# VH-VL binders against Arf guanine nucleotide exchange factor sec74 (sec74), part 14

Target 1, 130 residues: Arf guanine nucleotide exchange factor sec74 (sec74), of Schizosaccharomyces pombe (q10491r548to677)
Amino acid sequence: KVFKLGILIQNEKVRKDRLLSNREVGVILTSSQLMFFKNVYWISGLLDQLEDFKRSHSFSPCYFSPHLTSLSADYIIPLSDLVAYGDGSRIENELYSFSVKQKNQRTHVFSVTNVDELNDWLVKINFVST

## First folded at step 25 (VH-VL; from aa5 with heavy chain K66E)

Design cc6
Fold by ESMFold2, fold request of step 26:
Structure cc6 (fold): chain C 130 residues (1-130), chain A 121 residues (1-121), chain B 112 residues (1-112)
Amino acid sequence: as target 1 above (130 residues)
Amino acid sequence: QITLKESGPTLVKPTQTLTLTCTFSGFSLSRSGVGVGWIRQPPGKALEWLANIYWNDDKHYSPSLESRLTITKDTSKNQVVLTITNVDPVDTATYYCAKDSYRYQDTFDIWGQGTLVTVSS
Amino acid sequence: DIVMTQSPLSLPVTPGEPASISCRSSQSLLHFNDYNYLYWYLQKPGQSPQLLIYLGSDRASGVPDRFSGSGSGTDFTLKISRVEAEDVGVYYCMQATHWPYTFGQGTKLEIK
């Protein structure tokens, strides 16, 4: 089951709160995993399908093309191994950052462009992982 | 200017508890991603990481020493405290504290001068 | 725990000549963000360690450009293009991609 999908900015190199290197990553939150995709084109297509489904006002399950179980993630974090948290920090006073602590790994830092998206990611990740 | 300084006893007897304090200036543990780590070096030997604590009280310990280590912080005093229980002569080392940040990619970029602790009966 | 293996352990060098130190990790240090959290430190005699290189290849502030780092994954190298007398000390690599942080055993650079 998919709880959220979207595109995050992955902070790769930061100095003096300037984002010197970054990339966009597609992210799918399932009941057991965060799945990450370097090619965001598929995620954009899935987001369009989800918006179309929401406009239909159907109670039927939303089915995606391609089927989500056929997707090959570039990186996977099991929800049993992670905690996500915000810290009130901004990058360049434009981006809202949050951290994903993964067991035995250096903490991942991601950014989004608006606070509602930030809060939605945090709430959903932590809800599913508890 | 960022500085860190270790303080504590220079001589400790086996089985006692060693308490070391890192007092720093020029940065704050209230800032996201900032932390302080402890590293030790037995005389003539390599550096050994012991523990880290971060701004949000996240803590990490060396697995081999986890049962004996406690790291705490006092953000308002700019202090981090490391406690090592049941010390043994193998714990004789120079102890360093150093600044860390997972938000910035510099890990242990500034170190204290170190304090030599001798464990002897 | 990630084992960090340095080579050589002892490195006598003539001033003005180059030096090269190898550091190998038992597991890849490549983080999902495509950076290797691999650090090089110099501990001069009687001093605390100082950071030379971060992220495998980036020089820390104030470090001379004769120091350079390279490598990715499991194999990393620190190079000194022209060794000076002030470069004497023990060089350590350290990884911070995985917990716990682990150091190499050190490479003692001495002037011949």
Scores: ipSAE 0.486, ipTM 0.833, lowest interface PAE 2.2, mean pLDDT 87
Fold by ESMFold2 at other seeds, look of step 25:
Structure cc6 (fold): chain C 130 residues (1-130), chain A 121 residues (1-121), chain B 112 residues (1-112)
Amino acid sequence: as target 1 above (130 residues)
Amino acid sequence: QITLKESGPTLVKPTQTLTLTCTFSGFSLSRSGVGVGWIRQPPGKALEWLANIYWNDDKHYSPSLESRLTITKDTSKNQVVLTITNVDPVDTATYYCAKDSYRYQDTFDIWGQGTLVTVSS
Amino acid sequence: DIVMTQSPLSLPVTPGEPASISCRSSQSLLHFNDYNYLYWYLQKPGQSPQLLIYLGSDRASGVPDRFSGSGSGTDFTLKISRVEAEDVGVYYCMQATHWPYTFGQGTKLEIK
């Protein structure tokens, strides 16, 4: 089951405040894992389909094309291995960052463009991971 | 200027608990993405990572020593404390604390001078 | 634990000549953000370690241009284009992509 999908910005500061990475990453949160996609084209298409479904107010199930299980993720983090948290930082005019601490891995840092989206990601990731 | 300094006993007997304090200046653990780590070096041997603690109280320990290590911080005093229980002569080493910089990009960029701890009867 | 293997372990060099130190990891150090968290330190005789290279290839503040780092994934190299007398000491690679952090065994660079 998909709990959230969207596009995150991978954006980390380095010494002298240079950005380590500055790219969009597609993300799907399922009941068991976070799935990451460097090619965001397909994720944006899924997001458009979801928005169209919500606007229609249909009682029928939302069907995605392509099917979510047919997508090949570039990276996967099992929810049993992670915790997400906000670091309280505000990056470069209205970017809001949070961290995904993965067992045995260096922490991942992502950003979104508004605080409501940030909080929704944090709440959903930590809810599903417990 | 950023500095770190290790302090603690220079001689400890086997089975005792070793307590080491890292006192630092020029940075604070109130700042996001900053941490302090402990590394040791037995005389004439390679560096060995022991533990890290970060501004948000995240902690990481060397798995081989995890049952004997405790790392804590006092942000207001600019101090980090490492304890090692049940020490043995193999724990004889120079102990360093080092700064882990903002968002982990400059791991161990500044080191203390080190303190030699000898474990013997 | 990620094993970091350095070669050579002892490196005698004539002043003014180049030097090269290899570091190989038992697993890839490439993070999803496309950076390798691979670090090089120099410990001069009787001193604390000092950072030379971070993120595989970036020189730390105050490190001369004759030092360069390269590599990705599992194979990394530190090069010194012209060795000077003050470059003697033990060089360590360390990885910070995975917990626990692990060091290589060290490479002792010495003047012939």
Scores: ipSAE 0.470, ipTM 0.817, lowest interface PAE 2.3, mean pLDDT 85
Fold by ESMFold2 at other seeds, last read:
Structure cc6 (fold): chain C 130 residues (1-130), chain A 121 residues (1-121), chain B 112 residues (1-112)
Amino acid sequence: as target 1 above (130 residues)
Amino acid sequence: QITLKESGPTLVKPTQTLTLTCTFSGFSLSRSGVGVGWIRQPPGKALEWLANIYWNDDKHYSPSLESRLTITKDTSKNQVVLTITNVDPVDTATYYCAKDSYRYQDTFDIWGQGTLVTVSS
Amino acid sequence: DIVMTQSPLSLPVTPGEPASISCRSSQSLLHFNDYNYLYWYLQKPGQSPQLLIYLGSDRASGVPDRFSGSGSGTDFTLKISRVEAEDVGVYYCMQATHWPYTFGQGTKLEIK
């Protein structure tokens, strides 16, 4: 089951809260894992499908084309291996950042453009991880 | 001006507990992703990583020494403390603290001058 | 633990000549963000280590451009285009992609 999907900004180089290098990554949160996609083309298409579904006001399940489990993620973190947390900092006073600690790996840092999206990611990741 | 300075005893006896303090200025452990690590170097030998602590109290220890190491911080005092229990002459080394950051891609970019600790009876 | 292996361990060089130091890791250092957290340090005689190269190839502030780093994954190289007398010391590579952080055994650069 998919709990959230979206596009995050992955912080690559940051100096004095200036984002010198970054990229967009597609992210799918399932019941067991966080899946990452470097090519966001398909994620953008899935987001468009979801938005169209929401505007239809249907209470039926939303089905995606292609099926989400058939997508080949570039990186997968099992929810048993991670903790996500906010850090209260801003980048360029425009981005809200949060960290994903992965077992035995250097911590990942991501950003979003609004605080509601930040909080929604944190709540959903940590809820599903418990 | 970022500086770190190690302090503690220069001579300890085997089996004692060694406590080292890193006092730093020019940066804060209140900033996301910032941390301090401890590295040691026995005389004439290679550098050996010991432990790290980060702004959010996240901690990592060298697996071979984990049972003997404790790292703590006091963010308001700009201090990090490393404790090594049950020391042995093999623990004789120069001990360094150094600044780390997983947010700013800087790892051990600034080091203290080091403090030589001799473990001898 | 990820083993970092440096070659050579001893590197005598004539001033003005180039030098090259290899660092190999037992596991890929490529993080999901496409950076290798591979660092090079120089410890001059009687001094603390100083950072030369971060992220495999980026020079730290104040480091002369005769120093360059390259490589990805498991194989990394530090090059010095023209060795000067102040370059003597021990060079260490270190990885920070994975826990625990691990250093190479060091390469002692000496003037012939």
Scores: ipSAE 0.475, ipTM 0.826, lowest interface PAE 2.4, mean pLDDT 87
Fold by ESMFold2, look of step 25:
Structure cc6 (fold): chain C 130 residues (1-130), chain A 121 residues (1-121), chain B 112 residues (1-112)
Amino acid sequence: as target 1 above (130 residues)
Amino acid sequence: QITLKESGPTLVKPTQTLTLTCTFSGFSLSRSGVGVGWIRQPPGKALEWLANIYWNDDKHYSPSLESRLTITKDTSKNQVVLTITNVDPVDTATYYCAKDSYRYQDTFDIWGQGTLVTVSS
Amino acid sequence: DIVMTQSPLSLPVTPGEPASISCRSSQSLLHFNDYNYLYWYLQKPGQSPQLLIYLGSDRASGVPDRFSGSGSGTDFTLKISRVEAEDVGVYYCMQATHWPYTFGQGTKLEIK
């Protein structure tokens, strides 16, 4: 089951709260893991499908093409191995960042452009991981 | 102007608990991703990482020493404290604290001057 | 634990000549964000360690241009284009991609 999907900005190099290097990464939150995708082209298509589904006001399940089970993530973090936390921190005064601590790995830092989106990611990740 | 300074006993007997304090200025543990680490160096030997603590009280310990180490912080006093229980002569070393930040990629960029702790009977 | 192996462990150098120090990790230091969290420190005699290179290749503030770092994954190199008397000390590599953080054994650079 998918709880959230979207595109995040992955902070690659940050100095004095200025983002010197970044990239977009596709992210899917399931019941058991975060899945990360470096090629975001196809996930943009999934987001379009989701928006079309929401506009239809259908009470039927949303079906994706291609099926989510056929996707191969570039990186996976099991929810049992992570904790996500935000702190209201800003980068370049336009980006809201949050951290994903992974067991035995250096912490990942991601950004979004909207505080509501930030909070939604944090709430859903922490809800599903409990 | 960032500085860190280690303080604590210079002589400790085996089985006692060693308590070291890192007092720092020029930065705060209230900032996201900022932390302080402890590193030691036995006389004539290599550097050995001990523990880190971060702004949100997240902690990491060297696995070989984990059962004997405790790291804590007092953000309002700009202090980090490392406690090592049941010391023995192999714990004789110069102990350093250093600034870390996983957000800014500058790990252990500023070090204290170090304090030599000798463990002997 | 990630083992960091330095070579050589002892490096006598004639002043004005180049020096090169190798650091190898038992596992890749490449993070998902495509950075290697590999650091080089110099400990001069009687002093605390000082940061020379971060992220494998970036010079820390105030570090002379004669110091350069390179490499990716498991193999990293620190180079000094022209050794000066002030460069004497022990050089350490350290990785911070994985917990726990681990140091190399050190390379003692000395004037012969």
Scores: ipSAE 0.517, ipTM 0.831, lowest interface PAE 1.8, mean pLDDT 86
Fold by ESMFold2 at other seeds, last read:
Structure cc6 (fold): chain C 130 residues (1-130), chain A 121 residues (1-121), chain B 112 residues (1-112)
Amino acid sequence: as target 1 above (130 residues)
Amino acid sequence: QITLKESGPTLVKPTQTLTLTCTFSGFSLSRSGVGVGWIRQPPGKALEWLANIYWNDDKHYSPSLESRLTITKDTSKNQVVLTITNVDPVDTATYYCAKDSYRYQDTFDIWGQGTLVTVSS
Amino acid sequence: DIVMTQSPLSLPVTPGEPASISCRSSQSLLHFNDYNYLYWYLQKPGQSPQLLIYLGSDRASGVPDRFSGSGSGTDFTLKISRVEAEDVGVYYCMQATHWPYTFGQGTKLEIK
């Protein structure tokens, strides 16, 4: 089951709050994990399916074609292994960043372009992890 | 200008608790991703990481020493404190604190001068 | 714990000649963001350590360009293209990709 999908900016190098190196990653939040995809070209089709689902005002989970279990994530973080949080910080005074702490790994930092999307990610991750 | 300085006892007896304070300036633990770590070096031996604490009070300890270590911070005073319980002569070392950040790529880029702590009866 | 193994542990060098130090990790240091959090430090005699190289290959501020770092995954190398007297000391590699952070044993560079 998918609770949210989208594209995040992964912060790679930051100096004095300037983003020196970054990339886009596709991200899927399921009931048990965050799944990350370096190639994002296919995610537009999935986002369209999600928008159609939202227009239907369904109270059921969104199911995708192709099924997300047929996709090979480049990286997976189980929700049991992570803590996600916002910190109010901005990158280049325009990007909103949040952190994903992973057990035994250096913390990941991601950015989005608006605060509503930031809050939606954090709320949904928190909802599923409780 | 970023500086860190270690302070604490230079001599301590076995079984006592060793308390070390890192006082720093030129950066703040109020900034996201910023932290301070402690590293020690027994005389003539290699560096050994002990513990880190971050801006949001997140803490990490060396697994072999975790039961004996406590790291705390006071952000308003720019201080980080490390305690080591039940010390033994093998804990004789120079103790350093150093700046870290997981948002930035320069881990332990600035170190304190170090303080030698000798554990003996 | 990730074991960091340095080679050689003792490195006598003639001034003006190159030097090379190897650091090998027991697990890959490649983070999901495609960077290796591998660091090189120099501890000069009687001093605290100083950062030379971060992210495996990037020189820290004020470090001369005769120092270079390379490698990825599990195998890393620090090179000094032309050793100077001020380069004497103990070189350490450290990884910060995984918790706990771990150091190599050190390589003592000496002028012969």
Scores: ipSAE 0.524, ipTM 0.838, lowest interface PAE 1.9, mean pLDDT 87

Design cc6
Fold by ESMFold2 at other seeds, fold request of step 26:
Structure cc6 (fold): chain C 130 residues (1-130), chain A 121 residues (1-121), chain B 112 residues (1-112)
Amino acid sequence: as target 1 above (130 residues)
Amino acid sequence: QITLKESGPTLVKPTQTLTLTCTFSGFSLSRSGVGVGWIRQPPGKALEWLANIYWNDDKHYSPSLESRLTITKDTSKNQVVLTITNVDPVDTATYYCAKDSYRYQDTFDIWGQGTLVTVSS
Amino acid sequence: DIVMTQSPLSLPVTPGEPASISCRSSQSLLHFNDYNYLYWYLQKPGQSPQLLIYLGSDRASGVPDRFSGSGSGTDFTLKISRVEAEDVGVYYCMQATHWPYTFGQGTKLEIK
């Protein structure tokens, strides 16, 4: 089951709270893992499908093409191995950052442009992580 | 100007607890993405990482020493404290604290001068 | 724990000539963000270590451009294009991609 999908900005290099290097990554939160995709084209297509489904006001299940189980993630973090947290930091006063701490790995840092989206990611990741 | 300085006993007897304090200036652990680490160097030997603590009280310890190490911080005093229990002559080393500019990916960019601790009966 | 292996362990060098130090890790240091958290430090005689190179190839502030770092994954190299007398000391690599952080054994650079 998919709890959230979206496109995040991955902070690659930061100096004096300015992004010097970053990229977009697609992210899918399932019941057991975070899945990361460097090619966001497929995630954009899934987001479009979800938006079309919401506009249709259908009570039927939303079915994605391609099927979510056929996706090949570039990186996967099991929810049992992670903690997500925000630290109130802003990048260039435009971006809201949060961290995903993974066991035995250097922490991953992501940003979004919308504080409600930041909070929604944190709430959903932490809820599903149990 | 960022500085760190290690302080504590210079001579400790086996089985005692060694307590080292890192006092720093020019940065604060109230700021996101900053931490302090401890590294030691036995005389004539390589550097060995011991522990890190971060602004959010996140802590990491060397697995081989984890049962003997405790790292804490006092943000208001700009201090980090490392405690090593049940010391032995093999713990004789120069102990350094260093700033971890984790947010800027400059790990251990500024080091203290070090303090030599000798464990001997 | 990630084992960091340096070679050579002793490096006598003629002033003005280049020097090269190898550092190999037992596992890849490449993070998902495509950076290698590999660091080079110089410890001059009687001094604390100082950071030379971060993220495998970036020079720290104030470090002369005769120092350069390269490599990715498991194989890394520090080069000094023209060794000067002030460059003597012990060079350490360290990885911070994985916990625990681990250092190489050191390379002692001396003027011959």
Scores: ipSAE 0.468, ipTM 0.826, lowest interface PAE 2.3, mean pLDDT 87
Fold by ESMFold2 at other seeds, fold request of step 26:
Structure cc6 (fold): chain C 130 residues (1-130), chain A 121 residues (1-121), chain B 112 residues (1-112)
Amino acid sequence: as target 1 above (130 residues)
Amino acid sequence: QITLKESGPTLVKPTQTLTLTCTFSGFSLSRSGVGVGWIRQPPGKALEWLANIYWNDDKHYSPSLESRLTITKDTSKNQVVLTITNVDPVDTATYYCAKDSYRYQDTFDIWGQGTLVTVSS
Amino acid sequence: DIVMTQSPLSLPVTPGEPASISCRSSQSLLHFNDYNYLYWYLQKPGQSPQLLIYLGSDRASGVPDRFSGSGSGTDFTLKISRVEAEDVGVYYCMQATHWPYTFGQGTKLEIK
């Protein structure tokens, strides 16, 4: 099951709380993993399918075309291997950041422009991970 | 100016516990992503990473030494403490603490002067 | 643990000539964010290490522009375009993409 999908800003270089290098990354949260996509153009197509499924009032599971397992994620983190947390920090006084600690890997840092979106990501990731 | 300084015993007997303190200034462990690491260097040998601790008390240890290492911090005193239990002559080394940050991509950008600890057997 | 292998281990150079140090990792250092967390340090005789290069290629503040880093994945190089007497010491590469952090064995740069 898909719990959330969207676009995050991936912090690559930060100096004196200024974001010197960044990129957008597509993210899908499922019941077992976070999936990351460097090509974000898939997001619009998946969002359209999800919206159409919700309007249909179907009791069947939502099936994406292409199927989620057929999507070539650039990176996958199993929820069993991660902890996500907010740290109250801001980038350029406009971006809200949170961290994803992954087992045996350097911590990932992501940002969003909206505090409600930040909190929604954190709540959903932590809900599914527990 | 950012500075770090290591303190502790210079001579320790085998089986004892070695306790080292890193006292730093010019930065704080209250800031997101900031941490302090410990690195050692046996005489004439390469650098060896030991442990890191971060602002949120997140900790990482060298796997080969994990059962013997403990790292703690006192944010209000700007101190980080490394403890190595059951020391052995192989633990003879110069011990450094250094500043880290995963938020600012700086890793070990500023080092202390180092303290030589000799374990006599 | 990721093994970091430096070459050469001893590097005698004539002042004014270029120098090159290789660092090879046993696994890719490319993080998901497309950066390599590969660092170069210089330890001058009797001193603590100092940071020269971070993220594989970025020069640390105050480091002369004759120092440059390059490479990606498993193969990295530190170059000194013109060696000066003050460049003498032991050079270490270190990776911070994966836990635990690991250092290379060191390359001792010395004046012929």
Scores: ipSAE 0.454, ipTM 0.818, lowest interface PAE 2.5, mean pLDDT 86

